VHH binders against ATP synthase subunit gamma, mitochondrial (ATPC). Designs and how they scored, part 6

Target 1, 283 residues: ATP synthase subunit gamma, mitochondrial (ATPC), of Arabidopsis thaliana (Mouse-ear cress) (q96250)
Amino acid sequence: ISTQVVRNRMKSVKNIQKITKAMKMVAASKLRAVQGRAENSRGLWQPFTALLGDNPSIDVKKSVVVTLSSDKGLCGGINSTVVKVSRALYKLNAGPEKEVQFVIVGEKAKAIMFRDSKNDIVLSVTELNKNPLNYAQVSVLADDILKNVEFDALRIVYNKFHSVVAFLPTVSTVLSPEIIEKESEIGGKLGELDSYEIEGGETKGEILQNLAEFQFSCVMFNAVLENACSEMGARMSAMDSSSRNAGEMLDRLTLTYNRTRQASITTELIEIISGASALEAAK

## First folded at step 4 (VHH)

Design g14 (from p12w with W111Y; framework vhh_7pa5_2)
Fold by ESMFold2-Fast, scan of step 4:
Structure g14 (fold): chain B 283 residues (1-283), chain A 126 residues (1-126)
Amino acid sequence: as target 1 above (283 residues)
Amino acid sequence: QVQLVESGGGMVQPGGSLRLSCAASGFTFSSYAMSWVRRAPGKGPEWVSTISGSGGRTSYADSVKGRFTISRDNAKNTLYLQMNSLKPEDTALYYCARSYVYKWSGSTYTYEFDYWGQGTQVTVSS
């Protein structure tokens, strides 16, 4: 090993260490920007959870799984986790005369699921976070999904933000107006909807449609923000690990450099005392 | 097994009309977007039009916008393309294709295809 080769490796590792520290700071800054909005957006859909519950054990013919992932990597296992949960939901909701389809948000889940689930994917959206997220942007996406995808139940899969080092895979269910109306007549938790002031016929159907659209938009907005927070937290952890690994590599390279340099000096001394110059052998 | 069978092609004079049909089988038709793609003699494939699974959204290539209308009958598992004001430039082999729809935030819709029919010939000549 020459001292120059080791010096070049040390320079490269120092650059990696600086880049990963910078990326950690960028992720931390982005997390601060979106965390408050994510926490506040939980209030937008909590009334629906109180009224309708979450993940109801309702048997439906068609489920659509909305999988939220990131466009960029280096964020730990968040993307593989939502894909795993999405595939589990596919198996759980599949059966005789039952359909399960996917709506994918984010480049990473698209890349993973296109390998073996392409035939069940009806819509894929990328670059949602390219511009700062706002309710209007997410509501347009929600409207696109509602108008272009037929479903009885939507299963939204995302990473709920708990802390910088912890996120929870979460599934939120939104029912179609038809299923809500059907279940409210049979009874159970959804039966409470009939206690409200709802006019019969087309007016009732219109109210239930508006309720479903509003609920889905609110849940999607929260889910997207939660997933963005979890992405930033996971990226901070990944960059911290990479920075520490680079530091350890730099320490090992520094020892190698010092030993190689010392060996070269020793060889030079030996050449001086032993006679004819051959210090080129010390490389 | 997925099968797509086109029909309705033929010869028409410039300014004429034709209606293409595509009979689909082997999959849940209403769950997929469907497209028409054409290939003119000596040219590569050109996307013409797409319709969403529900029929709620349609898209057209600029070259056919205002002249062609895509539609579907989910009860009959059939896709249609109504072609009006045909031009010699519309001469091509027309394919029915099962489609996936992608939308990038702030961009236009992107379409990919996995199953294709055998095509039906449309010739516009006097």
Scores: ipSAE 0.005, ipTM 0.330, lowest interface PAE 10.6, mean pLDDT 79

Design g15 (from p12w with W111F; framework vhh_7pa5_2)
Fold by ESMFold2-Fast, scan of step 4:
Structure g15 (fold): chain B 283 residues (1-283), chain A 126 residues (1-126)
Amino acid sequence: as target 1 above (283 residues)
Amino acid sequence: QVQLVESGGGMVQPGGSLRLSCAASGFTFSSYAMSWVRRAPGKGPEWVSTISGSGGRTSYADSVKGRFTISRDNAKNTLYLQMNSLKPEDTALYYCARSYVYKWSGSTYTFEFDYWGQGTQVTVSS
């Protein structure tokens, strides 16, 4: 094994270590910037759960699964996880006279799902995270989804941030105004909406439409921020692991380099001694 | 197999009207948004109009808004484009396209199409 080969490997590994350390710092910085906002945004939609109830198992004819993923990789299993959950929801909600379609957010879920679910994808959104996220940007996305996608229930799949080593796959359900009205008439969980005071003389249908749109925007804003935190946390953990692995490899290569260098020096000395001895023996 | 066949194109004078049709087969028509996209001589494709699977929502390019009307008959698996007050600038090959996704890039979006018809020629001249 030549000293030069080992030295070249060491240079490559040092470069990888430097890059992964830098990427970890960037991910940590971005996580710090969005974590508080994600946690605070939970307050925006939790009151709707109290008002409208939690309807994850509601049986409807048309379900649309909104799958939140990242545009960039190197973030562990967060993207494969939401795809797996989205596919499970498809199977659970499929049936006679029942339709399930996908809305994909992010390049990574799009790439995975286009291979086997292309015919069921009705909307694809990318580059959401190209600029710093704010409520106005997510509201535009929510409006675009509502304008272009017909549904009875929206099932939003995202990674809820718990810690840099733990994210929780989460599904949030938002119902169409038509389903809310129908459920209310049957006397389901949403019947209490009839008990609330209606101000300004707006029709019940108008109020339900506005409430559903506002709820969806709030849930989407929280979901997008939660998923961004989980992405940064997962990337930070992945880069930390890669950096440590590179360090261990560098240590092993350094030992090999020192052994190879020592062997090389010894061989040179032996060659000199052997040459001198051979010359003396020949005379 | 998915098949889209356009018809109804032809020559018309400025201010005239034409109605385009697109016969779809090989997929569940009512489950997909459908679009009309045109290509003028020497130009790239221009999105004209989209209609949702149920027909409940429609959208139009600014250049045709108020003049064109998109509609569909899900029982007949047919898409329509009613073109009124035609202008020379409307001269193009008109394609029926299935819209399964759209792309959002920051604050703007474009429609993405997976299947196209062969096109039908519309010529607006004196």
Scores: ipSAE 0.006, ipTM 0.358, lowest interface PAE 9.7, mean pLDDT 79

Design g16 (from p12w with Y109W W111L; framework vhh_7pa5_2)
Fold by ESMFold2-Fast, scan of step 4:
Structure g16 (fold): chain B 283 residues (1-283), chain A 126 residues (1-126)
Amino acid sequence: as target 1 above (283 residues)
Amino acid sequence: QVQLVESGGGMVQPGGSLRLSCAASGFTFSSYAMSWVRRAPGKGPEWVSTISGSGGRTSYADSVKGRFTISRDNAKNTLYLQMNSLKPEDTALYYCARSYVYKWSGSTWTLEFDYWGQGTQVTVSS
């Protein structure tokens, strides 16, 4: 190994270490900015689960899977995981006279699924995390999905944030007002809420539609924040691992460089000693 | 085999009206937002109007607002553009395009297109 080759490799590894450390710091900063909001947003949708129930196994004619992924990579397995879960949901819910369609959020899931499932993707969303996430941007997106995509059950696939080293693939189900009406218990909690405002079927239908819209917005807002936290946490872990690996590689290269340099000095010293002795003898 | 076929273009005098149509096939028409985009001679593409899949929301470029009306008939898989009070500046090749990519700009959502028709020529001259 030449000294110059080792030196060039050391420079490359130092650059990788510097970049990965910087990327880790950026991811850590972004995680701190969104973590509290994600945790607080969990409370927004939980009351709807208590009121309307949660039935992830409900058998319906038309399912739409909303797959949340990132636009940028270097975040471990978060994107491959949501794609795997989304494909599993397709297999479980597709069949004769049963339709499954996808709404893809993020460039990474789109790239993976476009090859195999292009004809089943009805909507793609990008650049969601270009600036700090806010409820208004997510609620407008949720409203667009509800008004432009027909479904009986909507399955939101995302990575729930647990810690910087752990994310939990999660599926949240939102049912259409028509399906909720079929499954609702007359005289239960939903019936009690209806009793004050009931003037006919229109009033009940409007309440169910408004509840579904608000539930979907709340679930989507939480899911997007959870997925953003998981992305930042996974990127921190990936960058930390890359930085430590680069540091270890740099240490090994430094040893190699020092050995090569020391060998060169020893050789030069031997040549000087030998030369001096030869000149002394020649006189 | 997604197909978009425009029709209804032609020559009109300034102040006149035209109605463009776009026949869609090969996909579930009601699931996609649809747009009209035009290209004037020597210029790049200019977005004109968009309509949501349900028809519940519409948006227009400032240059055509109040003069053009976008609409759709999901039962017939057809998109329309009613063009009133036409100006020489409206002279362009008009394309029907499928909108399925939403991109966040930091404050608003913008649409991008994956399929385009071949276009229909609109010429406004006296």
Scores: ipSAE 0.195, ipTM 0.545, lowest interface PAE 4.3, mean pLDDT 80

Design g17 (from p12w with R57S W111R; framework vhh_7pa5_2)
Fold by ESMFold2-Fast, scan of step 4:
Order: sequence, then structure tokens, then C-alpha cells
Structure g17 (fold): chain B 283 residues (1-283), chain A 126 residues (1-126)
Amino acid sequence: as target 1 above (283 residues)
Amino acid sequence: QVQLVESGGGMVQPGGSLRLSCAASGFTFSSYAMSWVRRAPGKGPEWVSTISGSGGSTSYADSVKGRFTISRDNAKNTLYLQMNSLKPEDTALYYCARSYVYKWSGSTYTREFDYWGQGTQVTVSS
């Protein structure tokens, strides 16, 4: 090891520290922009949860798992976590006459799940977070999913934002109009849906379809915002850890540099003394 | 294993009609949107038409709108393209493609294709 090698390592580590601090600030800024919207969007789906319920254990023939991930990494374990939950849901809902398919949002979950589950992925969406998220963008995505994917139950997997250091893997279930109608007829648990008077010529099926579409859009909008908050918070934490580790490494390299420099000075002095002694012996 | 096999290409005179077919296997056909994409000699690929998994929604390139009709038979796992009023500029190799990737472009979603057939040649000339 030489002084120059240590100096080169110190420069590299110092650059990493600078970059990770900058990335942390960018993530913090983006979190501030999205956190309020995520918290406010929780109110959008509360009326539907009260009316239609959240039935994660409902047994259906066709389940579609919507897995929300990020396009970019460096955000801790948030992406691996939603993949694990999505795979667990696959196993829980699979069976001899049952079908489970995936809709993947984000490049990170796509990359992970393509290895083992490619044949079960019916749709993938990327670059959703390239620009600031808005309802219109998510509404178009939700509409495309509903038009192109057949399901009895949609199981939306995302990271719910709790705090900058805590994220909760969450599954929100949206039922098809056919399943809602079937449950209402069987158990009377959703009897309030049957009590709605049909006015303006719309059928009960059309009303339930419109409610399911609106519910899915609201739940998906909240889920996407929650996951974006969790991504930014996790990235802040990851960048903070990387910056701290880089600082510790820089400190160790600085000590090594000082020791190497000191040793080089000592060696130079010894060589001077030895040279002088050799010259004196030659006299 | 996903396989897409096109057929129905050939030579027709300007103003003629031709119907392309694509036989799909190895996936749940009704769950995926399907597209036709063509490549003319010396040119890059041009998207022609897309149909949703259920068949309820269709879209067409301006160059073929009103002349081409995309359809599907989910019971037979087959995609079709009915081409009417063919023009010399419609001469191309036509590909059947599975559409399952959406990429956000800032204002809309752009469909991308993950599986392609081998293509079928359509030549419009005398």
C-alpha cells in the first residue's frame, strides 16, 4: 500500500459521501412534496371501506395481485418486502381451480418477479414516478387495469407510510361488482347496497360497476402515494447510512494516510542517516 | 412458452383486401392486449393497431384508420387484422405482438411489446 493509493481511496470515498448527502436532500424534498397528499388521500377511500369492507381473506376463483414498487433502487428493503407479500398472496390464493395473476408497478418488482413468475404477470407499468404523481395519471392507469384484466378480487400490495423510519407492508382488497352482488344476496352483510333505489334508468349492476371503478381509483391513488412516501423515507435512511459509513471509512483512511506519511518520513531519515554513515565509512 | 404465429399475408393489387391471423399459445390470451406492428422495407417499425384483452377497446394509427379493423376470438386464441382499401405504402412485414408493458410518457401511457411473432409479408403492387 502506498501514500498515493490511500489518497486515491480517500478521494473516492469523499465523493461517495458528497453524493449520498445530496441524494438524501433530494429524497427529503420529494417526501415533503408527497407526504401531505398521501395523508389526505387516505380520506378518499374511507367511505368505500365502511360500505364495501376490506376482505383480504375472501375466497375467489380469480385473484389479481397488484404489486407497487419503485423504478429506482437505494431505498432499503421496500421492494423486496412487497415482492415477498405478493408471493405469499399467490400461495394463499392458488388452487386447482383458482387463478392468480400479477400486475406489477415499478421496474424493481418487475426485475425480481420476472425470474420466477413471468408467466403469471399480465401487465407491468414503469416510470410512474418520473414526474410528480397526480390523480389523473393514476386514474388512467386504474382504468386501463380494469378494462384489460379480469378478476374477482384485486389485492393491492404497497408500503404504507408511517414515519420516515417505519413503513408497513399493506394489502388493500377491491372486489369485482359480481362478487359484491353475490355476497349481498347470500349473507345480507351488504344489504345496504340492495336498499339503494335505482333512479335515472341505471341498473344495479351499472351502479356497482361505477362504485367499484371509483373505489379502485381512490385506493390505487392512495396506495401509490403511500408507496412513494415510503420510497423517499427509505432512501433518506439508506443515504444517511451510506454517508455515515463513508465518513467512518474516510476517518480510517485519513489515519492510514497519516501513518503511511509518517512512516515515509521516518524511512527517508533512516536512509539519510545510513547514507551518511556509509559515506563516513568510505573516508 | 409464449408463441405467436402469423398467417394470411400475400400479394394483392391496390384497392384489394387481405385478412391476417395470429395464433397465440402459452399464455392466457384473453388477459392481454394484442397489437399489430409493421415494418416496411428500409423503415423502422410502425405501430398499426391494438385491441384490449376483452375486445372492448380498439385503437388505430392514423395511416390505417377507417381501412383496417382489428378483432379477436378469445375462444380460439386468435387475433385478426382485416385490411381493406390496401395501398402500395401498406407493403410491409406485419407482426403480431403481445402488449403488456405500459410506460408513462408524462401525459399518457405508451404500450410496449414483450413477445413478437415471426411476421407475415404483405405486398401491395401489380
Scores: ipSAE 0.046, ipTM 0.502, lowest interface PAE 6.8, mean pLDDT 79

Design g18 (from p12w with T50Y W111V; framework vhh_7pa5_2)
Fold by ESMFold2-Fast, scan of step 4:
Structure g18 (fold): chain B 283 residues (1-283), chain A 126 residues (1-126)
Amino acid sequence: as target 1 above (283 residues)
Amino acid sequence: QVQLVESGGGMVQPGGSLRLSCAASGFTFSSYAMSWVRRAPGKGPEWVSYISGSGGRTSYADSVKGRFTISRDNAKNTLYLQMNSLKPEDTALYYCARSYVYKWSGSTYTVEFDYWGQGTQVTVSS
């Protein structure tokens, strides 16, 4: 019964439309909850960039790439994009006397990268988004990374939120206190801190370590929120596309159903408008 | 969930009258054109009558013109077919169908159907 098969497929496609519309609404609600917080958190790391400088291309012996992904799918290309960028960073920073390692956040990047890069993964974290994101939660994660991973530079890969149709793959670099100290001697950017090293009762190394730890926490907090916003925006777009595609499929199935159905009748009907107009004119 | 339920069929003698009803649910009835379609034993389906959503326009097959009258009550979500001067040739299963116009060309167009009722039997016999 070919007609019954087509009808059953139409029912399935209608259910897909209903589900994708509901999922879009959920993603929109979650985006509203985190978007303001993401935008506000951008201000947290700006003072550190001004003080410590921006050194994204700095060449170091040990780089650690922190890859931010989602736990759930159906969010377009955001996860494949950060994995691609992370792998590019690995190739750019690899060398005979250079080490590159990965810290993976999220189930999706973990699944992709465990296939061919498992030996280079030092730490993997999942379910970060299970509870509402706050600074304290992210700072605990940041501290765990800093205590368990040795590095000269941390390269944080995430999707910066621009709009529901646009997100930008972004890499933020955080340098170790040792590297910052060497760079500050060359550029003179931290000469004031050097002057206060003895007088303040804290060493320059202690001040730089505290600054690096706080900078990483601030950058991570913003990056996690940005990535969450991009995930929700991408999911909205994906669900909207799926709903439109399902609608087009439903239209094609309806046309097929009408063409094959024995109950579809073609008949020539006399123009009702012309008949009515002719009758009115005859009055 | 779209549902169309026909009623009012039965047995009648030639020259008699019957009134068919179709109760519609699950959609905005006044927004859709409706038709009556019948299927006689051993024959394919035959379009009988059409009515626009507002009820302002009607059309009939030549075989029933002047004998049948289609009408609707949008407040009650009900379609009607008043059948007068019934003939043995009118014996068929009568279906209520939600209708749309697929193509227009000059003074002619094709009417297609997306939802059908279960049908109600009309038998004209002495």
Scores: ipSAE 0.000, ipTM 0.155, lowest interface PAE 17.7, mean pLDDT 76

Design g19 (from p12w with S105E T108K; framework vhh_7pa5_2)
Fold by ESMFold2-Fast, scan of step 4:
Structure g19 (fold): chain B 283 residues (1-283), chain A 126 residues (1-126)
Amino acid sequence: as target 1 above (283 residues)
Amino acid sequence: QVQLVESGGGMVQPGGSLRLSCAASGFTFSSYAMSWVRRAPGKGPEWVSTISGSGGRTSYADSVKGRFTISRDNAKNTLYLQMNSLKPEDTALYYCARSYVYKWEGSKYTWEFDYWGQGTQVTVSS
């Protein structure tokens, strides 16, 4: 091993350490920017849960699973986890006279699921985070899903942000207006939607449609922000590990370099001493 | 084995009408969106229209909007395209295609197809 080879390896490892430290700082900065918004967005859908109920186990003829993943990697297992949960939901909701389809968000879930679930995918969304995430952008996506995808229940799969070291796979269910009306008639919740509360000639069905659309937009906005926070947190952890590993490698290479350099100096000294001795013996 | 067989093409004068049919077999027809795609002589494929699995939603290319109507009969596993007010520019080989994904990339939606028919020729000339 030459000192030059060791020097070149040290330069490569120093570059990796510098890059991973920079990537960690970028992820940390992005997390700070979105974390507050994610936490605040949890309150957006609370009124709808109170009015429309929350029934994640409801049995319906057509389920659509919305799988949220990232476009970029180096974020631990967050993407493989949502794919696994999405596939489990497919098996749970499939059956005779029952249909399950996927809406895939993000390049990572797309790459995995297009191999073996291609025929069940109705919509693929990428580059959602190319512009800073805001309600208007997510609302447009939610509206497009509602216009282009038929469903009785939407099951949104995402990574809920708990802390920088903990992410919880989560499924949020949003019901179609038709299903809400049927459930509300059985449960008596539609008793408050009398003719006195319906203004401007709008029907009860139209009111439920508007409420379901707004609920989906709010839930989707929260889910996208939660998943973005989880992505950044996981990336911070991955980059921190890579940076520490690079630092340890650099320490080992520095020791090797010092040993090699010391050996070279010793060899040069021996040659000088030997030369001097030979010159003296020749007299 | 998936098969798509188009029929109903032919020669028609400008302003005329034709109805294309596509018989599908080998898969659960009602579970898939279906599309019509055409290829004019010397040009690449042009998407014409798509219909959802249930038939509840339809979309059309701007060049055919208002003139063409896509429909389906899920009991008969058949897709249709009613073409009215035909123009010389509509001369093309028309393909029936199974649509498996509606793809959104940033700001644009595109359809992807996995199975195609052999095509049926439509010629609009005097």
Scores: ipSAE 0.006, ipTM 0.354, lowest interface PAE 9.7, mean pLDDT 79

Design g20 (from p12w with S105T S107N; framework vhh_7pa5_2)
Fold by ESMFold2-Fast, scan of step 4:
Structure g20 (fold): chain B 283 residues (1-283), chain A 126 residues (1-126)
Amino acid sequence: as target 1 above (283 residues)
Amino acid sequence: QVQLVESGGGMVQPGGSLRLSCAASGFTFSSYAMSWVRRAPGKGPEWVSTISGSGGRTSYADSVKGRFTISRDNAKNTLYLQMNSLKPEDTALYYCARSYVYKWTGNTYTWEFDYWGQGTQVTVSS
């Protein structure tokens, strides 16, 4: 291997190390900016879970799986994980008179699922992370999904942020007003809604519609922020690993470079000595 | 093979009405939102309207609200656009498009499409 080839490889690896260190710092900065908001947003929707329940096992005719992924890679297994969970939910909820559709958020889940499941995807959202996230922005996204997608149950799949090194694939279920009303009639978990002092089906239906829309917006806001935190944390870990691997590669290349230089010097000395001997032999 | 074929275009006087149709094949029609997009001479594409897969939800560009009605017949795999109170500004080539993605930019969304028809010409003049 020539000294020039080793030198070029060392320059390349040094550049990778610098870039991955910078990317880790950027991810850490972004995580700091959104972590508190993600944790605080859990308080927005958990009262609805206490009141309405999350009912993950409800058997419905139309399920819509909302898969949250990132637009950019280099964030470990977070995107493959939500795709696997989303596909498992498809199998669980599919049946002869049952429909399952996907709403994909992020370029990475889109790329994975377009190969196998394109016909089941009814909406794909990209570039959500282009601007800083706030409730108003996410509520507009939630409203657009509700405007263009009908459901009996929405199953939101995301990576819940636990810590910088721990992300939990999570499914949050939001039921349509029609399903909530049906559960109230059967006397299930949601039967407690009968205590609201509401007159007639029409008035109760309007309240349930508004509650479901508000619950979906709150859950989506939390889910998007949780997934963003998990993406940043996973990217920090991936960049840290890449930077460490680059450092190890640089160390190995440095040893190779030193050995190549040493061998080259020895060869030059031998050639000089041989040349001097040949010149002496000529006399 | 996904195929979208528009029909129903033509020439009408200002204030007149037209109904556009789009015959879809090669995919599960009821599973996809569908849109109408138009292109006026010398201008870029302008989104006109979108309807959900079931037909239960519709959205319209501000320029056509109250005048145009999007609808679909999933049994016939056909999308429709009823255009009333037509204006010269509505003159354009109208495309049927399968809707699958929108991009977040600030507080607005731009629909994106993966399959397009060949278009049908609508001319509003007297």
Scores: ipSAE 0.035, ipTM 0.460, lowest interface PAE 7.2, mean pLDDT 80

Design g21 (from p12w with S107G; framework vhh_7pa5_2)
Fold by ESMFold2-Fast, scan of step 4:
Structure g21 (fold): chain B 283 residues (1-283), chain A 126 residues (1-126)
Amino acid sequence: as target 1 above (283 residues)
Amino acid sequence: QVQLVESGGGMVQPGGSLRLSCAASGFTFSSYAMSWVRRAPGKGPEWVSTISGSGGRTSYADSVKGRFTISRDNAKNTLYLQMNSLKPEDTALYYCARSYVYKWSGGTYTWEFDYWGQGTQVTVSS
């Protein structure tokens, strides 16, 4: 191993350390920008859970799994985790008279799932983060999903943000108006709507359709922001680990460089001493 | 091996009707949305209509709304396009295409097709 080879490796590793530190700071900045919005958006869907009920285990003929992933990598296991959960939901909800399809958000889940689940993917969404995320953009996407995708239940898979070291894979279920009405007839949960006056000529079906659309938009908006926070947090952790590993490698290379230099100096010193002694003896 | 075979094209006078068929094989037909795409002489491909895998949802280009009806028979693995009130502007080579992804990117929606038939010619002329 030559001193020059070790020096070149040290330069490479030092550059990696510098880049990963910069990437960590960028991720931290982005997390600060979106964390408050994610936490505040949790309140948007809670009233609908109270009104329409929470039926995550409901058995339906057609389930659509909405898988939220990132467009960019270097964020630990964030993307592989939602893919695993989405595939587990497929196995749990598929059957001879049951259909499961996927809506994929993000380039990373698309790349993984297109290899073996292409037949079951009906919509692919990319570049959602090209502009800063706002409710209007997500609500347009949610509306288009509701208009173009057939479902009895939507199962939204995302990473709920807790802290930069803790992300919880989460599944939020949104039911079609038809399923809500059917379930409510059994439990009487929508009996309160029967006592309310319907103004403007809207039917119960129309009211439930509008509520389901708004619920899906609210849940989707929260899920997208939660997943973005989890992505930034995971990237911070990944970059921090890479930076520390690069630092350790740099330290090891520095020791190798110093040992190589010291060995070289010792050899040169021995040659000089030997040469000087030979020269003096020759005189 | 995926195969899409169109049939039912021909010559018809303005105001006439034609029914196109597409026989699909080599894949689970009911799992895919299916589309009709046409190409007129000297023009690029124009999307005409799409039907969901179950047949429960359909969409049409503005140029054919109210005149064309897309349908499918999943038991027979066959896609149909009923064309009524045909106009000279409808003259084109009509392709059956498998629609595998409805793509949203930066606010724009597009259908992506992975398999195409050879096409069937529709000529509307007196």
Scores: ipSAE 0.041, ipTM 0.449, lowest interface PAE 5.9, mean pLDDT 80

Design g22 (from p12w with S105P; framework vhh_7pa5_2)
Fold by ESMFold2-Fast, scan of step 4:
Structure g22 (fold): chain B 283 residues (1-283), chain A 126 residues (1-126)
Amino acid sequence: as target 1 above (283 residues)
Amino acid sequence: QVQLVESGGGMVQPGGSLRLSCAASGFTFSSYAMSWVRRAPGKGPEWVSTISGSGGRTSYADSVKGRFTISRDNAKNTLYLQMNSLKPEDTALYYCARSYVYKWPGSTYTWEFDYWGQGTQVTVSS
């Protein structure tokens, strides 16, 4: 092993350390930009849960699972987690005369789920996070899903941001207007809608359609922002770990470099001593 | 196994009508959007029309709007395309396809298909 080989390895590891530190800073900056928006967007959909009731376990013939993932890796287990939850929902909601389909958002979940679930995937969207997220962008996606995918219930799977070290796999359920109407007619929790006055000549069906569409847009906007925050937080943690590992490797290489250098100096001293001894013997 | 079998093609005069059928098997038909895609001689595939799983929503290429009608019978696992006011430009091999959409926000819809039938030939000429 030569000093030059160790020195070249040290340069490579220093470069990795610089890159991972830079990537951590970029993730932290992006998190700071989006975290406030994610937290504020939680207020957008909470009123719908109060108004429409808490019926996420309603038994329906057609469930569509919307799986939110990232396009880029290096973000811990966030993508594998939403895939695992999505597959669990498939098992819980599949049955005789019951159908479960997937809508995939993000390249990472697409890659995983296309291996064994391609037949159940009806829509795939990638590069949603390529440009800064805004409501208009997400509402276009929500509208696309509503126009092209038929469902009784939408189950949106995402990573809710709690902190840079804690992400909560979350499922938000949005019911179709037809299912909401059916529940309202039966007089369950959704029957509370009958207590509200409808103005402007809007029918109950029109109100429920508009509420479902707006609710889905609000939930999707929050879910996408939450998942983006979780991605950035997980990437910060991953880059921080990579940077610390690179630092430890650099420390070990520095020790190796010093040992190799000491050995080289010793060899030079031995050569000098040997030469001096040979000259002395010749006299 | 997913199988799609088209029928109903043939030769018609310009201005004539044809009804294409596609018999589907090997999957839950009502759960999937279905499309018609055509391939004219010397050209690549051109998307024609799509219908949602329930049949509640339809979409058409601008070249066929007002002339073609897509429909489905989920009880019979059959997809249909009613073609009216046929033009020589409609001459193509017509494929039944199981479909999904791939889209980025702000981008045009890109129709993707995972299973295709063998195709049925439609020739419009005098």
Scores: ipSAE 0.000, ipTM 0.279, lowest interface PAE 13.2, mean pLDDT 78

